# Ledger of designs, part 24: VHH binders against Peroxidase 8 (PER8)

Target 1, 290 residues: Peroxidase 8 (PER8), of Arabidopsis thaliana (Mouse-ear cress) (q9lnl0)
Amino acid sequence: QLRHGFYEGTCPPAESIVGRVVFNHWDRNRTVTAALLRMQFHDCVVKGCDASLLIDPTTERPSEKSVGRNAGVRGFEIIDEAKKELELVCPKTVSCADIVTIATRDSIALAGGPKFKVRTGRRDGLRSNPSDVKLLGPTVSVATSIKAFKSIGFNVSTMVALIGGGHTVGVAHCSLFQDRIKDPKMDSKLRAKLKKSCRGPNDPSVFMDQNTPFRVDNEIYRQMIQQRAILRIDDNLIRDGSTRSIVSDFAYNNKLFKESFAEAMQKMGEIGVLTGDSGEIRTNCRAFNN
Below, E stands for the ipSAE of ESMFold2; O stands for the ipSAE of OpenDDE; V2 stands for 0.75 times the mean of E and O plus 0.25 times the DockQ between their complexes.

## First folded at step 11 (VHH; framework vhh_7b18_3)

Design j5 (from g1 with S30T; at its last look DockQ between E and O 0.67; V2 from the best seeds 0.70)
Fold by ESMFold2, look of step 11:
Structure j5 (fold): chain B 290 residues (1-290), chain A 118 residues (1-118)
Amino acid sequence: as target 1 above (290 residues)
Amino acid sequence: QVQLVETGGGLVQPGGSLRLSCAASGFTFTYYDMGWARQVPGKGLEWVSYITSGGDTEYQDSVKGRFTISRDNAKSTVYLQMNSLKPEDTAVYYCARYSDSGWKYDYWGQGTQVTVSS
C-alpha cells in the first residue's frame, strides 16, 4: 500500500530531511546522482526495492554487496546520514527502502533531470543473499535486455529510458568497453581518445556521457546517434531496429525523454515492494534488526 | 594513510592566474578519480572540477573555460590551473579523492587559500 505522502502524519519532515542530506552531498560531489541511480536499480531489480543491497556482509554471512556486480555501488553513507537524522526525529518510522527512493528522486532533480513524485510506504527486506543477484552486463543483446526488462514489467520504451537515462551520468571502466575501442563504426575521434585513456594502469574510467556527464538529460541519446556511446549495450540501442526509433525520439525531444524517464523511475521504485506488516523498519540500514 | 596536500594558493589580482597542486600519497593514485572543491567564506563546500582516472574532465559552470584540471599519474599529483581569476573565486580549495566503492569514503585535503582582490 504505497501512497503519496505516506509519512505526512508520522514523520512530516521525512522527505525534506532526505532532500537536504542529498543536496549537501551532491553540492560537493556531483557523482551522487550516478551513485544513487545505480544503487536503486541494483536494489530494485534484485528481489524488489527492499534495501537488501544495503546490508553489510559479516564473517559468517555474505550479502549482495559480496557480489562483483555490486562492488562499484556506492553512496551508502548518504543513506546512513539521512537515516541517522530521521531516527532522531521519527524513530523506527522511515524505511531505508523509502530513503533510497526519495534520495534518488531528489538527486535526479539536482542534476537537471525531471522532478517527479514518488509513492512511499516501503518496508525493508529481511534477506540479502548473493545468489539472488542476477544483473545483466554491458554486452548483452537488445533481445536479451528486452526479455529481462519484460520479466519485471517493463516495455521496450521504458527499457530504453532506463538504460540510457541510467547512463547519462556516471563512468565506465576500460575493461567494460574494449569491444567498442575495436569497433570501426565507432566515431574515430572518440575511439582514438579512448585508446589513449585505456593505456593507463588499473582499469581507467571515462564518462559514459562524453558531453554532459553530470546532467540527467537526453544527451546520451544524441551521443548514441553520433556513434559515440561508450558501452556496447548503449550502442546496440541505436543499431537495433526494435529500439532505434525510441532512441531517436528521445534524442530529438528532451521533454519526452524526461517524462519517460520519470515514469520509468516511478515504476522501478515499486518493483516487489514490501508493505503493511511485511519486512521491517531497520534502525541501521546496514544491518537487520535484532 | 591517505594524504592529500594542496599547495599553490595565495593572493592574486583579478584577471590573474594560479596553479594549484595536490600531492597524493597512501593509496594507489591511478585507481581513483580526483577533483577539486572550494569553500567560499560563509558558504558550504562546493564542487569545482572532476577528472576520471582515464583523463576525462568536467567543470562547474562558473569556472568552465577558465580552470583546467589535470593529473600526472607518475607523480601522483592533481593540478588545477586557474586563469582569469575573479573575486568570487576567493575560497579555500580542497583536493578530493572520490570514492570508488561503497566501503570507502571521499577524502579531502587540508586546503589551500586562494584570495582574489585588488
Scores: ipSAE 0.763, ipTM 0.899, lowest interface PAE 1.1, mean pLDDT 92
Fold by OpenDDE, look of step 11:
Structure j5 (fold): chain B 290 residues (1-290), chain A 118 residues (1-118)
Amino acid sequence: as target 1 above (290 residues)
Amino acid sequence: QVQLVETGGGLVQPGGSLRLSCAASGFTFTYYDMGWARQVPGKGLEWVSYITSGGDTEYQDSVKGRFTISRDNAKSTVYLQMNSLKPEDTAVYYCARYSDSGWKYDYWGQGTQVTVSS
């Protein structure tokens, strides 16, 4: 089972090694937080937090990475670096799943988000199948989103925390919000800006959080209220009666958001985990052990 | 091959200004986010500024309000206007290309030295 301090007896430096690697990357590149958040989410909501997303496809066998919704996931090099260092100090001890969990936690804190503890003891999965990938698109309705999150045991509040919190950092390509640029309800100034930005070739990227794109804070919810949400799902959260009050609460109370987000992240990180003799400890996070 | 060439560095007094340029070649410039990082001898590389392919910008807190990042897609060039320079801004400045979705530096230039001293 998962527990705090799982590696105290087997690999005491495990979390510090991961933390150091994450800090070094974050210090020179603040997009790390968004990358790791997306990585963990895309891994955990698909058949549990088992690092199945990290498996590279081969010519003979596709993986979860082969799915279009996962094409934008980044941060694999951070995990690889941490794994490499851990394998030198504690061979075959720390799972890739735990590395992702620890790394994401640390990156959130570095970006001004809440500090929270995570239980460790995860093992890596033995399956990575594209058919398992059921991810929501950026134009999904709130009702559809609620249904999806309930299927994995999450309530509406947790959903709002994860969706907004995940979008308070990072970028979106113009192709993901063409419907928003045409929405007369969107802030007119922002709409004009986005039209200009998106005139460029090769599907330009913009910040989802237009004010603090590298900070984990409640700013994304304020922008929702201001009709400045980039993605349709974010706009839907403030417009839908089932989520409006939650968005408002988060928008006006950063402390509440941080607490809720911390809880949500802890909960998410424990979805469908493998422990004990289940799964494996990969030596290479991108490949199953033979 | 991908190439990034920084220019514009030099010696300036505190309060002075410099404009750095980064000429990019060997790839589709408009596809990539770009940025600047700097390194003081004996210290690690630190992030300075970021610009998306769509033109959104962000800055490290220590340079916010003083530095401005911009890009000219027609010239495949990214710029860093540095105003109100301080001695603590002294470093080698590197232009960086970010991979898809802005995750990592996959290429950077040779760097240009910026020295702020009275």
Scores: ipSAE 0.661, ipTM 0.860, lowest interface PAE 0.8, mean pLDDT 94
ESMFold2 (binder alone), look of step 11: mean pLDDT 86; pTM 0.866

Design j6 (from g1 with K104R; at its last look DockQ between E and O 0.89; V2 from the best seeds 0.68)
Fold by ESMFold2, look of step 11:
Structure j6 (fold): chain B 290 residues (1-290), chain A 118 residues (1-118)
Amino acid sequence: as target 1 above (290 residues)
Amino acid sequence: QVQLVETGGGLVQPGGSLRLSCAASGFTFSYYDMGWARQVPGKGLEWVSYITSGGDTEYQDSVKGRFTISRDNAKSTVYLQMNSLKPEDTAVYYCARYSDSGWRYDYWGQGTQVTVSS
């Protein structure tokens, strides 16, 4: 029972409050778009978009944050700040899951990505278990990735939009792409640059989109075409026959990419949602209600 | 205990140059992405530049081509070379450490004043 404008009657300023909080963080820290994209994806693909990822572990209870693939998820303070203001204005009304959804949408627009509406009405989940986390690494085959995305209801085109769109901003650490540095088909100038970047100790990071790392645009697909993808999974998208034409379509048509990415983000934000009387409205996004 | 100490600010004429330094301590510097932000009087804090631990850099549009961020992991130091300074660059400049995890907050130093005035 998600709908546009779910909070129009119960918390009219809900979306504007979230937008202002996101803007204030983004204006001083442009990495928030990458952080929120990763946050929403990691939340939604693990038992649905119910904000289960936001739950902090305790001594008695690990959470999804305890899993290594979630160790780099950031931006929880943005959600906390929005929730704190929303609780003052509209107590116990706006779910953490909706805050994540709205915040991510707004951060995409701030970074030059598509502007799109999201439906709201999500409620917050009542469990956060490390064993539920099943996230794929950056070296999986396209076939494996297609199967994983199909299992959560996404076709190949949606998958390509989400993988590339999710990697048009943000960083990857050198340990995640050592195979790329050794790949003779990789652009030789970028490969040499990465070899230099990765000499240091402590697993240095580089931008996944070497050209426009803080903008949500189709440049990541142009990088794939040019043999400049940082992660193996991204390079696989241009090499594999099942995804190659979609990558090409996005690389040569930014409008098509933006429309496809907006649609993909809308659908991802609706995976396994709790609505109606299911779940709860957390007062603190980091902890289940008592 | 994380500490970031900025130096190199001062008064400079329009068109001049300054080189800011940020000495970092209390953490393993080479693990972290670093950057600069600035607080213009009467305006909020705004991002200026970012450098990954691997050395990739990016800048806000208003400073691209004029400012250069760099790092020396051996000295645990971030630099901001500021050329062709304009009056609108007048601000307190903060060195920032960016967390790679939501449980560790971003940290700012105490800041160094840059004043561009004829």
Scores: ipSAE 0.631, ipTM 0.852, lowest interface PAE 1.8, mean pLDDT 91
Fold by OpenDDE, look of step 11:
Structure j6 (fold): chain B 290 residues (1-290), chain A 118 residues (1-118)
Amino acid sequence: as target 1 above (290 residues)
Amino acid sequence: QVQLVETGGGLVQPGGSLRLSCAASGFTFSYYDMGWARQVPGKGLEWVSYITSGGDTEYQDSVKGRFTISRDNAKSTVYLQMNSLKPEDTAVYYCARYSDSGWRYDYWGQGTQVTVSS
């Protein structure tokens, strides 16, 4: 089973190595936090936190990476680097799933988010199938979102924490929010800005959080209240009666948001994990051992 | 192949200004987020500024209000206007292409030296 300090007896430097690698990347690239958050989410909500998302597709066999909703996931090189270093000092010991979990945690803290502990002892999955990927789109209703999150054991508050928290950092491509640019309820100044930004070719990207795009904070919820949400789902959270109060609470209480987000992240990181003799410890996070 | 070439560095007095340019080639420039980082000898590479492909910008706290990042997609060039330079801004400045997905990697140029000294 998962436990704190799982590697104390087998690979004492495991978390330190991952933390160092993450810091080095974050220090030169502040988008790392958004990348790892998205990576962990896209991995965990699809058949559990088993690093199945990390598997590269082959000409013979597609993987979860083959799905369009996963096309924008980043951070694989960070995981690879951490894995490479770990394999040198502790071969076949630390799973890719644990690396993702530790890396994401550390990147959140670096970005001013909450500090929280994670239990480790995850193993890597033996399946990565595109058909398993059921991810919500950016225009999804709150009701549909609630249903989806409940199916994996998450309540409404946790959902709001994860959706907003995940969007308080990072970028969105223009193709994801064309409906918002046409929404007369959106802040007129922001709408004008986005129209200009999105005139460019090749599906330009903009910050989802227009004020603190590299900080893990409650700013995204403030912007929701201000009619400045980029994605429709974020706008829906403030407009829907079942989530409005939660959004408001987070918007006006960063401490509450951080606490809720920390709990949500810990819970998410433990969805459907493999332990004990289940799965494997990959030597290469991008490929099954056999 | 991806290539990033930085220019515009040099020696300036405190309070002076420099404009760095980064000429990009070997990829669809308008598709990628770009940025600048800097490195002081003996220290690690630190982020300075970021610009999305859509033109949104962000800055390290230490350079906010003094530095401005911009891009010209027609010229496949990203710029860093540096005003009110301080001695602590002395470093090698690197242009960076940032990955959009897990299948794309970031790249760095050779760097350009910026020295702020009286």
Scores: ipSAE 0.596, ipTM 0.834, lowest interface PAE 0.8, mean pLDDT 94
ESMFold2 (binder alone), look of step 11: mean pLDDT 87; pTM 0.877

## First folded at step 12 (VHH; framework vhh_7b18_3)

Design k1 (from e1 with R31E S53D G54S D100E; at its last look DockQ between E and O 0.01; V2 from the best seeds 0.00; counts 0 for: pae E 17.1 > 2, framework grips, placed apart)
Fold by OpenDDE, look of step 12:
Structure k1 (fold): chain B 290 residues (1-290), chain A 118 residues (1-118)
Amino acid sequence: as target 1 above (290 residues)
Amino acid sequence: QVQLVETGGGLVQPGGSLRLSCAASGFTFSEYDMGWARQVPGKGLEWVSYITDSGDTEYQDSVKGRFTISRDNAKSTVYLQMNSLKPEDTAVYYCARYSESGYPYDYWGQGTQVTVSS
């Protein structure tokens, strides 16, 4: 089972190695936090946190990476680098799933987010199937979202923390929020700005958090209240009666948000994990051992 | 279960000394080779020293002449006497047990911080 300090007896430097690698990348590129958050989410909500997302497709076999919703996921090189270093000092010991979990945690903290501990002892999955990928779109209703999150053990508060927290960093392609640009309820100044930004070719991207796009903070919820949400789901969170109060609380209490987000991240990172003799420890995160 | 617990780390000035101890339990201590490794900040894990079940010792070149590894089988404890410490010795130090096949180690302690600074 998962436990704190899982590697103390087998690979004491495991977390420090991951942390160092993450820091080096983050220091050069602050978008790393958004990348790793998305990576972990896209992995965990699809049949558990088993690093199945990291498997490369082959000419013979597609993988979860083959799905359109995963095409924009980044950060694989960070995981690879960490894995490479770990294999040198602790061969066949630290799973890719744990590397993703630790890396994401550390990246959040670097971006000003909450510091939290994670239990480790995850093993890597033996399946990566495109058909398993069921991810919500950016225009989904709150009711639909709640249902989806409940199916994997999340309550409404956790959902709001994960959705908003995940959107307080990173970018969205213009194609994902065309409905918002057409929404008369959206802040008129922002709407005009977005229209201009989205005139460019090749589906430009904009920050979902227009004020602090590199910080893990409650700013995204403040933007929601101000009718400045980029994605429809974010706007729906402040409009829907079941989530409005939660959004408001987070918007006006960054401490509360950080605490809730930390708990949510811990919980998310433990969805459907493999432990003990289940799965494997990959030597290459991009490929199964066999 | 096998357990290794390090003690003796701390802050020391350059030229100073520290003595690390590792209390072992959960196995027949006298039958195993023991060692110390360290992780320097920003670098990978490196082996520092080991001592065999028969008492033979080996050291990293960087610590030869300054560090001494020893063991007390009656107390199931391995020691690392560190003299003439340098800032470069700043690291987390880990006690480890050799596997039955020798290198690499199969069990580790939680580690103890050693900081050498003026």
Scores: ipSAE 0.000, ipTM 0.187, lowest interface PAE 16.1, mean pLDDT 93
Fold by ESMFold2, look of step 12:
Structure k1 (fold): chain B 290 residues (1-290), chain A 118 residues (1-118)
Amino acid sequence: as target 1 above (290 residues)
Amino acid sequence: QVQLVETGGGLVQPGGSLRLSCAASGFTFSEYDMGWARQVPGKGLEWVSYITDSGDTEYQDSVKGRFTISRDNAKSTVYLQMNSLKPEDTAVYYCARYSESGYPYDYWGQGTQVTVSS
């Protein structure tokens, strides 16, 4: 079952190896935190944190990667590099699901977010079906979002921490927020900037957090209050009465946000996990074992 | 292969000025939007300014009116002119390239220290 320090006896360097790989990538590319946050969320909410998202499609078998909502997930090479090193020193020991969990935790800390412990002992799933993917788009109502998060065991406060915390770093492609550019209630200077930034081919992107796009902090909630949220779902959080007070609490108390985000991430990382003899320990995170 | 090299940092008194330069190589500079980010002590990285391939500029509110970003495509160089510097501008400043893959930055330099202290 899950416990802190699961690998201390079977692969003592496990967490340090993952941490070094993550740091090396983050040092060269600060967007790593956003990539890993999205990867873990998309993995965990689809039948649990079993690394099913990592499976590559083949000509005969599509996978969760084949679904459009997963098209923007990246950072798989970071997981691959960590797995390669771990297989050299501790063959068939550290699951891909645990690598994703540890890597995401470490990337959050690198970006100035909370430092928190995670339990380990996850095993890797044996299925990755496109039909299992039920992810919400960026224009969903707060009511619809609350219902979806409740269905996986999260209350409204946890939802607000995950949505805002997941969006305090990273980018959104212009195709995802055209409704915001047309919204007269959006901060007029930002709206004009976005209209200009979104000119050009290849669906350009912008930071979701306009002030601290590479830091995990509460600034996204302050941006929401100022009518500067990029995505419709983020703007909805400050507009909707069921979430407005939580947004305000996080905006005015960074410590509260960081503690809430850490707790939310710990809880998300334990959704539907496989432990004990369930699942497998993949040798290649992109493919099921033989 | 992509390389960004920042210069021009240093120690300056409040109210002073510095000009940062970023020499770029390993890509077709004129086709990319470029920017500056900074690592403020205790806060991690934050964006400062960007300039599009066509020369349009944007600035973080805290630096607007004081900082000016520019580019010289013939020299593959982006500049940040920093005037009326304040102690809160103290940071490591990074030059960055916007990504065509849908992320604002995919490469940045090693940074240059700017210290504003009396």
Scores: ipSAE 0.000, ipTM 0.142, lowest interface PAE 17.1, mean pLDDT 87
ESMFold2 (binder alone), look of step 12: mean pLDDT 84; pTM 0.843

Design k2 (from e1 with R31D S53Y G54S S99D; at its last look DockQ between E and O 0.15; V2 from the best seeds 0.00; counts 0 for: pae E 17.0 > 2, placed apart)
Fold by OpenDDE, look of step 12:
Structure k2 (fold): chain B 290 residues (1-290), chain A 118 residues (1-118)
Amino acid sequence: as target 1 above (290 residues)
Amino acid sequence: QVQLVETGGGLVQPGGSLRLSCAASGFTFSDYDMGWARQVPGKGLEWVSYITYSGDTEYQDSVKGRFTISRDNAKSTVYLQMNSLKPEDTAVYYCARYDDSGYPYDYWGQGTQVTVSS
């Protein structure tokens, strides 16, 4: 069972070690927050928070990393470094799943997001299959999104917090929002800017949050209201009657957003977790022990 | 325009075999993950097999050892060899493209009916 202070008796420095590693990377690269957020999300919503995403594919067996939608996930080196240090101090004690959870939490705080506690005691999964990966695309309808999030126990408010909060940092490749560039309802100045940016080779990327792309704040929702959403799903959130008021509330109340986002992140981090004797504690986050 | 066209479905007896083909057009085929899904009458869409852009394959547990997915990038075609077919394999089979635009796949074909019956 998950609990606060899970490692107090077995590895007291566990969270501090992870935090230090995350800070060192973040200090050199502010995109770390976006990377870890995406990592945790892509792990947790696919068969639970069991660090299955971290498994490298082999010639004999593919993994969740083999899926195109996961190709852009980053931050594995951060997890590896944390794991390496932890194994020196507390061998076979701290799971990769907990490392991801703690790391993501800490990176959010560093980026000006809310501070929140996480329960720990997660174990690592024994399965990582490409066929399990079912992730929402950037053009998905709100109705479809609601259905998907509901299936894993999230209400509409939590969904809006996670989607917007996840997009307030990081980038999107131009290929993901071509429909928006062609949308006459999009802010004309932004549309022109994006058209220019996307003319470049190799599928250029742009910030989803055009104003504060390195800060976890409510700016993405304000931009939604301003018809400056990059991804279609973000634009749909402000246009759809079931989510419009939530977007508006977040847009005009950063405190509310942060509180909601913290709660959402805590909840997300506990989806389908393995505890007790389930799963394993990996010694290498990129490979199963067997 | 992205297009996926399935062929190869039909009626077979239990224990029989079928080979499905999916001709893809309108995109750079080699850059995308592809898969097969099926819909049993009265049930939702379920994924059957998956092949990555790099050629890695994965199968649903119920079809492991019986089905084989493959792709020919030169022909922009995905295949599903189905052996040892069972009545429970009866469904409409869909070829699907996997990318960041959809859930879980952004495009699929019209489907091809597979019926396994004695």
Scores: ipSAE 0.000, ipTM 0.242, lowest interface PAE 10.9, mean pLDDT 92
Fold by ESMFold2, look of step 12:
Structure k2 (fold): chain B 290 residues (1-290), chain A 118 residues (1-118)
Amino acid sequence: as target 1 above (290 residues)
Amino acid sequence: QVQLVETGGGLVQPGGSLRLSCAASGFTFSDYDMGWARQVPGKGLEWVSYITYSGDTEYQDSVKGRFTISRDNAKSTVYLQMNSLKPEDTAVYYCARYDDSGYPYDYWGQGTQVTVSS
């Protein structure tokens, strides 16, 4: 069963160890928050938050990492470092799935986002199969997004909080938003800037939040209202009648956004979890114990 | 080996119709979003339409209301019904399998020529 403070009796320093490791990486590289947000989302929506994404492929066995939709996920070394330290202090106790959850929560707080509690007690999955990966594409309609999020238990408000909150930090490669650069409704100064930025070799990237790219805040929603959204899905949120008022509410009320994002992240971190005697406690997050 | 084979192109007069088909093999078709892109002479590649693995559709503004994408998972085939064709629709049309990025696609067909002229 998930509960707050699951490790208080078995590994009292568990959350503080993860927090220190995350802080040390974040202090050197502010992009840690974006990396961990993407990692947790991609893990949780594929058969639940069981750290199946962390499994490295072998020549005989592909994994979720083998799927192109996961090609840009990074930050696995942060989870490895936390796991290494936890194994020294509390061998075979703290799951990789809990490390991802705690690390993501802490990285959000470091980036100025909401501070919130997470329940722990997740165990690690025994399967990582490419065919299980079913992730939304970047040009999906709002209606399609609503259906997808409803299928995992999220209402429209939760969806808008996760999409915008997940995009308030991080980058998008130019190949993902060529349709935006051609849109005459997009802010013309930003279009011109992006056109120039995207002329570089090797599919350059830009920050999705042009104003506060390293902070978890409501600025992405203000950018959407100003016709400055980088990705089509983000622009669709302000243009579609089913989501427009929610975008506006978040844009004009940062506290509401932060509370909604915290609640959404808590719910996402509990999708399909393994507890009790299910799954395992991996000693190496990249490989099944066997 | 992933293969996408387009058919159904040809020469039509303005206002005419064509139906493009794309037969897919070498992968689990029902797991992938599919789409159509076109290469207009003298210009780069542009997306036309896509259909998600679950059947939801999207269209470029210039073709919305005239083109309809559909899929038949039992036949591993995606279709593009093209009505009210205009000379500016003249292009080589490619069937494509989407990767996570949406652009660029990870696999393409050989293309089929659509020519709309008087």
Scores: ipSAE 0.000, ipTM 0.132, lowest interface PAE 17.0, mean pLDDT 86
ESMFold2 (binder alone), look of step 12: mean pLDDT 83; pTM 0.838

